# VHH binders against IgGFc-binding protein (FCGBP): the designs that were tried, part 6

Target 1, 184 residues: IgGFc-binding protein (FCGBP), of Homo sapiens (Human) (q9y6r7r2070to2253)
Amino acid sequence: AECQAWGDPHYVTLDGHRFNFQGTCEYLLSAPCHGPPLGAENFTVTVANEHRGSQAVSYTRSVTLQIYNHSLTLSARWPRKLQVDGVFVTLPFQLDSLLHAHLSGADVVVTTTSGLSLAFDGDSFVRLRVPAAYAGSLCGLCGNYNQDPADDLKAVGGKPAGWQVGGAQGCGECVSKPCPSPCT

## First folded at step 23 (VHH; from u3 with T105V)

Design w12
Fold by ESMFold2, last read:
Structure w12 (fold): chain B 184 residues (1-184), chain A 118 residues (1-118)
Amino acid sequence: as target 1 above (184 residues)
Amino acid sequence: EVQLLESGGGEVQPGGSLRLSCAASGFKFDWYAINWYRQAPGKQREWVSTITSEGRTYYAESVKGRFTISRDNAKNTLYLQMSSLRAEDTAVYYCARDLREYYDVKYWGQGTLVTVKP
């Protein structure tokens, strides 16, 4: 299944639930809630969002995948580039037999032997594919992956901001009028 | 190639009306909020209005109640209906997806001049 974020931003979860959310903090996109299923690799995907002029909307600035005790970051601040553990690497990049990263048009695409695929176009468009082995075990903006779109925000009371995992003090505040409301 | 082409500017008497248009191409217009900004001579560029991809609208306090932003996603076109114009509204008006300046890609237009006679 595939979770997407695009534009100002729109989200579609692993279960097909669609919502809009304009927070500017760091949010959990997807991770196993209580550790991965037996035999599956643990991972965490987070997004950091930003305004780009107007205070009414936000955009995905960067996406970070943590897997295999490494951190891989894709960013609009440096399109078509990849940082691994904070250091720029040459694309295509290979981490042993565990993962591969390459350019596909505007996208940087990271694929893992565990079946995950993460792509970011260096602008606003994030795609995360998660294999079926993780079904029912996930948390974050991408939902719980249980084939029921209606419950994907239930763990945070219908409020996507409940998935905040970081950001500067005061992130998500409206600093000029008019203040945008969350789209949900 | 990303293009945003403003039109509809001109001279108008105080209290008059104008309708600005912005034709957009080179990106997925219906994915993004689109904005109007303006810049009077000798002043910094000022945010005027935003319309989100879903159609929700926002206005600077100085234009609220007088200006109306709208969009037609089928035509990739942004509009600004300006009414009750004042001398203070004299400016070059720009449409923009965002104000990032990064590599050679710019998501703002070259502007259209609106002059409100004293």
Scores: ipSAE 0.616, ipTM 0.819, lowest interface PAE 1.6, mean pLDDT 87
Fold by OpenDDE, look of step 23:
Structure w12 (fold): chain B 184 residues (1-184), chain A 118 residues (1-118)
Amino acid sequence: as target 1 above (184 residues)
Amino acid sequence: EVQLLESGGGEVQPGGSLRLSCAASGFKFDWYAINWYRQAPGKQREWVSTITSEGRTYYAESVKGRFTISRDNAKNTLYLQMSSLRAEDTAVYYCARDLREYYDVKYWGQGTLVTVKP
């Protein structure tokens, strides 16, 4: 199944639930909540969102995949590039037999041999594909992957902000007017 | 390539009205919030209004009740209806998809001049 985020920003979970969320912090996109299934790799995907010209809206600034004791970061601040453990690497990139990263159009695509795939276009479009083995074991903005879109955000009481895992001081969501004035 | 092109500027008397347009291309227009900015002579650029991809609108205090931002996603066009224009509204008006603070990427047009004078 595939989870997507795009624009200012719109989300579709692994189960197909659609919602919008204007948070400007760092949020859990997807991870096994209580450990990975047997035989499956543990992983964490987080997104960091930011304002772009308006305090009322946000966009994905960066997406980070933690897997195999490595941190892979894609960012709108460096489109078409990949950082591994904080260091830029040449694309295509191979981490032993575990994962491969390459350019596909505007996207940097990171794919594991187990079928996990993360893509980011360097602007706002994030795609996370997760193998079926993780069904029912995940949490985050992408939902729990149990084939029920109605309960995807249940763990956070229907409030995506509940998946905040970090962020700069003062980060958050403008949920009601008036919102702070946009920066120029 | 992201492109934004403003039009509709001109001279108008105080109390008059004017409608600006911004034609967008090179990106999925309906995904993004779009903004109006303006820069008066000798002054810094200032935010005027924002409309989100969902149609939520925001305005600077100085233009609230007088300006109306709208969009037509089918035409990839942003609008700014200005009424009760004042001399202090004189400026070059810019539409912008986003302004990125931490890296040198800004998507905005060349601007259209609005002059309010008797």
Scores: ipSAE 0.733, ipTM 0.874, lowest interface PAE 0.7, mean pLDDT 92
Fold by ESMFold2, fold request of step 24:
Structure w12 (fold): chain B 184 residues (1-184), chain A 118 residues (1-118)
Amino acid sequence: as target 1 above (184 residues)
Amino acid sequence: EVQLLESGGGEVQPGGSLRLSCAASGFKFDWYAINWYRQAPGKQREWVSTITSEGRTYYAESVKGRFTISRDNAKNTLYLQMSSLRAEDTAVYYCARDLREYYDVKYWGQGTLVTVKP
């Protein structure tokens, strides 16, 4: 299954639920809620969002995958590049037999032996594929992966801002208003 | 190759109307909010209006009730209907998707001049 965020932003969860959310903080996109299923690799994917002129909307600025005790970051601030543990690496990149990263057009694509695939186009478009082994165990903006789109935001009361995990001081002014007020 | 091309500017009497257009290409227009900004001579650029990809509209207080932003996603075109124009509305009007300075692609146009006659 594939979760996506694109544009100003639109989201589609691993279960096919669509929603819009204009937060400007750091949010959990997907992670096992209480640790991974037995035998599966733990991971965390977070996004950091930003305004880009207008205060009415936001965009995905960066996405970070934490897996195998490493942190891999893709960002609109440096398109077509990858940081591993805060250090730029040459693409294509290989981390032992565990994961591979490469360029595909505008995208940096990270794939793992555990079956995850993360892509970011250096602008606003993030795609996360998660293997079926994680079904029913996930939290975040991408939903719980139980094939029921209706309950994907239930854990946060229908409010995507409930998935905030970080961000600059004072971020999230429009967290409860998916269409924040314009810059004035 | 991203382009945003404004048109429809010109001279108008106080209280008059103009309709600005912005033709966009080189990106997925229906994914993004699109904005109007303006810059009067000797002034900083000022946000005027936003229309989101879902069609929600927002306006600066100085133009609210007089300007209407709209979009036609089939034509990749953004519009600004301006009415009850005042001398203070004289400016170059810019169409923009975003104003990132750190990004290597420009998502804003060259502007179209609107002059409200004294």
Scores: ipSAE 0.692, ipTM 0.851, lowest interface PAE 1.2, mean pLDDT 88
Fold by ESMFold2, fold request of step 24:
Structure w12 (fold): chain B 184 residues (1-184), chain A 118 residues (1-118)
Amino acid sequence: as target 1 above (184 residues)
Amino acid sequence: EVQLLESGGGEVQPGGSLRLSCAASGFKFDWYAINWYRQAPGKQREWVSTITSEGRTYYAESVKGRFTISRDNAKNTLYLQMSSLRAEDTAVYYCARDLREYYDVKYWGQGTLVTVKP
């Protein structure tokens, strides 16, 4: 299944639930809630969002995948580039037999042996594909991956801001009107 | 190639009306909030209005009730209907998707001048 974030931003979860959320902090996009399913690799995907002029909306600035004890970051601040553990690498990039990263048009695409695929276009468009082995075990903006769209934000009471995992001091505060409206 | 082209500026009497247009190309217009900004001589650029991709509208307090932002996604066009114009509305008006300076693509136009006569 594929989770997406795009534009100002729109989200569609791994279960097909659509919502909008204008947070400006760092958020959990997807991770196993209590460890991965038997035989599956643990991972964490986070996003950091930003305003780009108007306080009414935000955009995905960067996406970070933590897997195999490595950190891979894609960012609008350096389109078509990849940082691994904080250091820029040449694309295409290969991490042994575990992970491959390459350019596809505007996208940097990271694929893993475990079947995860993460793409970011260097602007606002994030795509995360997660294999079915993770079904029912995931938390974050991408939902719990149980094929029921209605419950994807239940763990945070319908409020996507509950998935905040970081951000600069005051990142969720409205500096001046207009302020982002809650998604729910 | 990203392009935003403003039009519809001109001179108008106080209390008059004017409609600005912005033709956009080179990006997925219906994915993004689009904005109007303005800049008077000697002043910093001021946010005027935003319309989100879902059609929600937001206005600076100084223009609320007088300006109406709208969009036509089929034509990739943004509009600003301005009414009850005042001398302090005199400025160059800019259409923008965003104001990032660190990105090698510019998502704002060259502007259109609106002059409200004293």
Scores: ipSAE 0.716, ipTM 0.863, lowest interface PAE 1.1, mean pLDDT 89
Fold by OpenDDE, fold request of step 24:
Structure w12 (fold): chain B 184 residues (1-184), chain A 118 residues (1-118)
Amino acid sequence: as target 1 above (184 residues)
Amino acid sequence: EVQLLESGGGEVQPGGSLRLSCAASGFKFDWYAINWYRQAPGKQREWVSTITSEGRTYYAESVKGRFTISRDNAKNTLYLQMSSLRAEDTAVYYCARDLREYYDVKYWGQGTLVTVKP
């Protein structure tokens, strides 16, 4: 199944639940919150969002995959590039037989041998494909992957902000009007 | 390549009306919030209005009740309907998706001049 985020920002979970969320912090996109299934790799995908041109909306600034004791970061601040453990690497990139990263159009695509795939276009479009082996074991903005879109955000009471895992002081949502004026 | 092109500017008398347009290309227009900014001679650029991808609108206090932002996603076009224009509305008006300047990419256009005078 595939989870997507795009624009200011729209989300579609692994089970097909659609929602919008304008937070500006760091949020859990997907992870096996109670441990990976037997034989499956543990992983964590997080997104960091930011304002662009308006305080009313946010966009994905960066997406980070933690897997195999490594951190892989894609960012709108360095489109078409990949950082591994904080260091830029040459694409295509190969981590032994575990995963590879390559350019596909505007996207940097990171794919594991087990079938996990993360793509980011360097602007706002994030795609996370997760193998069926993780069914029912996941949490985050991408939902729990149990084939029921109605309960995808149940763990956070239907409030995506509940998946915050970090962020700068003062980060969050502009939930009341008027919102602060954007920087000029 | 992201491109934004403003049009519709001109000279109007105080109390008059004017409709600006912004033609967008090179990105998924319907995914993004789009903003109007303006810059008067000798003054700093200021935010005017924003419309989100979902159609929510926001306005600077100075234009609230007089300006209306709207969009036509089928035409990839942003609009700014201005009414009850004042001398202090005189400025170059820009439409912008983003204010970032990475790798010499501009997410705003060249602007269109609006002059309000008797």
Scores: ipSAE 0.850, ipTM 0.914, lowest interface PAE 0.6, mean pLDDT 94
Fold by OpenDDE, fold request of step 24:
Structure w12 (fold): chain B 184 residues (1-184), chain A 118 residues (1-118)
Amino acid sequence: as target 1 above (184 residues)
Amino acid sequence: EVQLLESGGGEVQPGGSLRLSCAASGFKFDWYAINWYRQAPGKQREWVSTITSEGRTYYAESVKGRFTISRDNAKNTLYLQMSSLRAEDTAVYYCARDLREYYDVKYWGQGTLVTVKP
């Protein structure tokens, strides 16, 4: 299944639930929060969002995949580039027999041998594909992957902000005063 | 290549109306919020209005009730309908997707001049 985020920003979970979320912090996109299924690799995908000229909306600034004791970061600040453990690498990039990263048009695509795939266009479009083996074991903005879109945000009481895992001081949603203008 | 091109500016009398347009290309227009800014002579750039990808609108206090922002996604065009214009509305008006620069890419246009005077 595939989870997507695009624009200012729209989300579609692995189970097909659609929602909008304009937070400006760092959020968990997907992970096996209670441990990976037997035989499956552990991983964490996070996104960092930011304003781009209006406090009414946000956009994905960066996306980070943590897997195999490495950190892979894609960012709108460096389109068509990849950082591994904080260091820029040449594309295409190969991490042993575990994962491969390459350019596809505007996208940097990271693919693992297990079937996990992360793509970012360097602007706002994030795609995360997850193998079926993780069904029912995931959490984050991409949902729990249990084939029921109605409960995808249940773990956070229906509020995507509940998946915040970091961010600068003062980050969050602009929902009421005293937010900078413009604000909802 | 991202491009934004403002048009529709001109000279108008106080109390008059004017409609600005902004033609966008080089990105998925319907995915993004678009903003109007203005800069008067000798003044700092000022935020005017925003419309989100979903059509939610926001306005600076100084233009509320007088200006209307809208968009036509089929035409990749942003609009600003201005009414009850005042002398203090005189400025160069810019449409902008983003105020940041990435690798020397500009996410706003050259602007269009609006002059309000008798």
Scores: ipSAE 0.846, ipTM 0.912, lowest interface PAE 0.6, mean pLDDT 94

Design w12
Fold by OpenDDE, last read:
Structure w12 (fold): chain B 184 residues (1-184), chain A 118 residues (1-118)
Amino acid sequence: as target 1 above (184 residues)
Amino acid sequence: EVQLLESGGGEVQPGGSLRLSCAASGFKFDWYAINWYRQAPGKQREWVSTITSEGRTYYAESVKGRFTISRDNAKNTLYLQMSSLRAEDTAVYYCARDLREYYDVKYWGQGTLVTVKP
């Protein structure tokens, strides 16, 4: 299944639930909440969102995949590039026999032998494909992957902000005062 | 490549109306919020209005009730209908997807001048 985020920003979960979320913090996109299924690799995907031209909306600034004791970061601040453990690497990139990254049009695509695929166009479009083996074991903005879109955000009470895992002081949604313009 | 091109500016008398347009290309227009900014001579850039990809609109207090932002996704065009124009509305108006500037890429146009004077 595939989870997507695009624009300012729209989300579609692995189960097909659609929602918009304009937070500006760092959020869990997807991870096995209670450990990976037997035989499956553990992973964490997080997104960091930011304002770009308006306080009313946000966009994905960066997406980070943590896997195999490495951190892979894609960012709108460096389109078509990849950082591994904080260091830019040459594409195509190969991490042992575990994953590779390459350019595909505007996208940097990271694929793992475990079947994960992460793509980012360097602007706003994030795509995360997850193998069926993770069904029912995931959490985050991409949902729980249990084939029921109605409960995808249930773990956070239907509020995507509940998946915040970091962010600068003052980050969040511009929901109520004191928000800067245009929210106030 | 991302391009935004403003048009429709001109000279009008106080109380007059103008409609600005912004032609967008090089990105999925319907995915993004688009903004109007303005800058008067010798003054800092000022946020004017925003329309989200979902069509929600926001306005600076100074233009609320007088300006209307809209978009036509089929035409990849942003609009700003300005009415009851005032002298203080005189400025170069910019259409901007965002205000970032990475790798010499600008997400706003060259602007269009609006002059309000008797």
Scores: ipSAE 0.847, ipTM 0.914, lowest interface PAE 0.6, mean pLDDT 94
Fold by OpenDDE, last read:
Structure w12 (fold): chain B 184 residues (1-184), chain A 118 residues (1-118)
Amino acid sequence: as target 1 above (184 residues)
Amino acid sequence: EVQLLESGGGEVQPGGSLRLSCAASGFKFDWYAINWYRQAPGKQREWVSTITSEGRTYYAESVKGRFTISRDNAKNTLYLQMSSLRAEDTAVYYCARDLREYYDVKYWGQGTLVTVKP
């Protein structure tokens, strides 16, 4: 299944639930909340959102995949580039036999041999594809992947901001009007 | 490449009306909020109005009740209907998707001049 985020910002979960969320902090996009299924790798995907030109809206600034004891970061601040453990690497990039990263049009695409894939266009469009093996084991903005879109945000009481995992000082605060709606 | 092109500026008398347009290209217009900014002579650029991808509108206090922002996604066009214009509204008006100067990228147009004078 695939989870998507785009624009200012719109989300579609792995189960197909659609919602909007104007957060400006760092949020959990997807991870096995209670550990990965047997035989599956653990991973964490987070997104960092920020204002662009207006206090009223936010956009995805960066997306980070933590896997195999490495941190892979894609960012609108450096389109078409990849940082591994804070260091820019040459694309295409190969991490042993487990992970590969390459350019595809505007996208940097990171894929694992197990079928996990993360893509970012360097602007606002994030795509996360996860293998079926993770069904029912995930949490975050992308939902729980249990084939029920109605409960995708239930763990945070229907408030996506509940998935905040970090952020810069002052994130989430409305310093200057207008203020964005937290979710729709 | 993101491109924005403003038009519709000109000279008007106080109390008059003017409609600005902004033609957008090079990105999925309906995904993004679009903003109007303006810069008066000798002053810094200031925010005027924002319309989100969902059509929510926001206005600076100085223009609230007088200006109306709107968009036509089918035409990839942003509008600013200005009424009850004042001398202090004189400025170059800019259409902007976002401002990322810190990224060495800015997505705004060249601007259109609005002059309010008797």
Scores: ipSAE 0.735, ipTM 0.867, lowest interface PAE 0.8, mean pLDDT 92
Fold by OpenDDE, fold request of step 24:
Structure w12 (fold): chain B 184 residues (1-184), chain A 118 residues (1-118)
Amino acid sequence: as target 1 above (184 residues)
Amino acid sequence: EVQLLESGGGEVQPGGSLRLSCAASGFKFDWYAINWYRQAPGKQREWVSTITSEGRTYYAESVKGRFTISRDNAKNTLYLQMSSLRAEDTAVYYCARDLREYYDVKYWGQGTLVTVKP
């Protein structure tokens, strides 16, 4: 299944639930909530959102994959580049036999042997593909992956802001008009 | 290559109307909120209006009730209908997707001049 985020910003969860969310902090996109399934790798994907031209909307500034004791970061601040553990690496990039990263058009694509894939176009389009083995075990903005789109945001009471995991001081606050509209 | 091209500016009398256009290319127009900004001589750039990808609109207090922002996604075009124009509306108007600077990439155009005078 694939989770997507694009634009200002629209989300489609792994189960197909659609919503808009204009947060400006750092949020959990996807992770095993209570540990990975047996035999599956643990991982965490987070997104950091920011304003660009208006206080009314936000966009994905960066996306980070934590896996295999490494941090892989893609960012609109450095399109077509990849940081591993805070250091820029040459693409294509190979992490042992477990993970590969390469350029595909505007996208940097990170793919694991197990089938996890993260792509970012360096602007606003994030795609996260997750193997079926994680079904029912995930949480975050991408939902719980239990084949029921109606409960994807239930864990946070229907409020995507509940998945905040970080951010700068004052993030999420409306300092100046216009303020973002509630998520829909 | 992202391009934004403003047009429709000109000279009008106080109380008059003018419609600005912004032609966009090089990106998925319907994904993004688009903004109007303006800059008068000797003044700082001022936010005027925003329309989100979902069509929600926002306005600066100074233009509320007089200006209307709209978009035509099929034409990749942003509009600003201005009415009841005032002298203080005189400025270069810019269409902007993004105000960030990334190397030499600009997400706004060259602007179009609006002059309100008798």
Scores: ipSAE 0.851, ipTM 0.914, lowest interface PAE 0.6, mean pLDDT 94
Fold by ESMFold2, fold request of step 24:
Structure w12 (fold): chain B 184 residues (1-184), chain A 118 residues (1-118)
Amino acid sequence: as target 1 above (184 residues)
Amino acid sequence: EVQLLESGGGEVQPGGSLRLSCAASGFKFDWYAINWYRQAPGKQREWVSTITSEGRTYYAESVKGRFTISRDNAKNTLYLQMSSLRAEDTAVYYCARDLREYYDVKYWGQGTLVTVKP
């Protein structure tokens, strides 16, 4: 299944639930809630969002995949590039037999042996594909992957901001008008 | 190629009305909020209005009730209906998706001048 974030921003979960959310902090996009299912690799995907002039909306600035004890970051601040553990690498990039990263048009695409695929276009468009082995085990903005879109935000009471995992002090606060609307 | 092309500026009497247009191309217009900014002589650029991709509208307090932002996603066009114009509305008006400058790709136009006569 594929979770997406795009634009100002729109989200669609692994279960097909669609929502909008204009937070400006760092949020959990997807991770196993209590460790991975047997035989599946643990991972964490986070997004960091930003305003880009207007305070009314935000956009995905960067996406970080933590897997295999490494951090891989894709960012709108340096499109078509990849940082591994904070250091720029040459694309295409290979980490042993574990994962491969390459350019596909505007996207940097990371694929893993475990079947995860993460793409970011260096602008706002994130795509995360998660194999069925993780069904029912996931938390984050991408939902729990249980084939029921109605409960994907239940763990945070319907409030996507409940998935905040970081960000600068005062992120998510509106310090100048206009302020973003609640999730619709 | 990304383009935002403003039009509809001109001279107008106080209390008058103008309608600005912005034709956009080179990106998925219906994915993004689009904005109007303005810059008066000797002033910093000022945010005027935003319309989100789903059509929610926001206005600076100085223009609320007088300006109306709208969009036509089928035509990739943004509009600003301006009424009850005042001297302080004199400025170059810019259409912008965002204010980033990376890759030399600009998501803002060259502007259209609005002059409110004394």
Scores: ipSAE 0.686, ipTM 0.848, lowest interface PAE 1.3, mean pLDDT 89
Fold by ESMFold2, last read:
Structure w12 (fold): chain B 184 residues (1-184), chain A 118 residues (1-118)
Amino acid sequence: as target 1 above (184 residues)
Amino acid sequence: EVQLLESGGGEVQPGGSLRLSCAASGFKFDWYAINWYRQAPGKQREWVSTITSEGRTYYAESVKGRFTISRDNAKNTLYLQMSSLRAEDTAVYYCARDLREYYDVKYWGQGTLVTVKP
């Protein structure tokens, strides 16, 4: 299944639930809630969002995948590039037999031996593909992966901001006009 | 090749009306909020209005009730209907997706001049 974030931003979860959310903090996109299923690799995907002139909307600035005790970051601040553990690497990149990263048009695409695929176009478009082994075990903006779109935000009471995991001081506050709706 | 092309500027008497257009290409127009900004001579660029991809509208306090932003996603076109124009509205008006600048890629146009006669 594939979870997406794009534009100002729109989201579609692993279960097909669509929502909009204009937060400007760092959020959990997807991770196993209580550790991975037996035999599956643990991972965490987070996004950091930003305004780009107007305070009414936000955009995905960067995406970080933590897996295999490594941190891989894709960012709109350096499109078509990849940082691994804070250091730029050349593309295509291979980390042993564990993962591969390459360019595909505007995207940097990271694929892992565990079956995850993460792509970011260096602008706003994130795609996360998660193998079926994780079904029913996930949390975050991408939902719980149970084939029921209606319950994907239930753990945070329908409020995507409940998945905040970081961000600069005051990032979730609207201190200047205009102020976006918290959810649409 | 990202392009935003503003048109519809001109001279108008105080209290008059004017309609600006912005033709966009080179990106997924219906994915993004689109904005109007303006810059008067000797002043900093000022945010005027935003319309989100789903059609929600936001306005600077100085233009609320006088300006209406709209979009036509089928035509990749943004509009600004201006009414009750004042001398303070004289500026170059810019259509923009966002204000970032990456090398030689810009998500804003060249602008269209609006002059409100004294």
Scores: ipSAE 0.663, ipTM 0.838, lowest interface PAE 1.4, mean pLDDT 88
Fold by ESMFold2, last read:
Structure w12 (fold): chain B 184 residues (1-184), chain A 118 residues (1-118)
Amino acid sequence: as target 1 above (184 residues)
Amino acid sequence: EVQLLESGGGEVQPGGSLRLSCAASGFKFDWYAINWYRQAPGKQREWVSTITSEGRTYYAESVKGRFTISRDNAKNTLYLQMSSLRAEDTAVYYCARDLREYYDVKYWGQGTLVTVKP
């Protein structure tokens, strides 16, 4: 299944639930919250979002995959490039037999032997594919991967901001009314 | 190639009305919030209004109740209906998807001048 974030932003979960969310913090996109299924690799995917002039909306600035004790980051600040553990690498990139990253048009595409695929177009469009072996094990903005789109935000009471894992001061979304600036 | 082309500026009397248009191309218009900014002579550019991809609208306090932002996603066009114009509204008006300074592609137009006569 594929989870997507695009635009200002729109989200589609692994279960097909669609929602919009304009926070500017760092958020958990997907991870196995109680550990991965037997035989599956642990991972964490986070997004860091930003304003781009207007305070009313946000956009995905960067996406970070943590897997195999490495951190791989894709960013709008350096499109068509990849950082591994904070250092730029040359594309195409190989991490032994575990992981491959390459350019496909505007996208940097990361694929793993665990079956994950992450793509970012250097602007706003994130795609995360997760193999069926992780079904029922996941949490984050991409949902719990249980084939029921209606419950994908239940763990945070229907509030995507509940998946915040980081971010600068004042980075939240103004959930009670439209705001030209972030809420404090 | 990304383009944002503003039109509809001109001279008006105080209390008058103008409608600005912005034709967009080179990106997926219906994915993004689109904005109006303005810059008066000797002042910094200021945010005027935003309309989100889903049609939610936001306004600077100085224009609230007088300006209306709208969009037509089928035509990739953004609008600003301005009414009850005042001398302080004199500025070059820019449409923009975003104002990223670190990005090579510019998502803002060259602007259209609105002059409200004294």
Scores: ipSAE 0.655, ipTM 0.839, lowest interface PAE 1.4, mean pLDDT 88

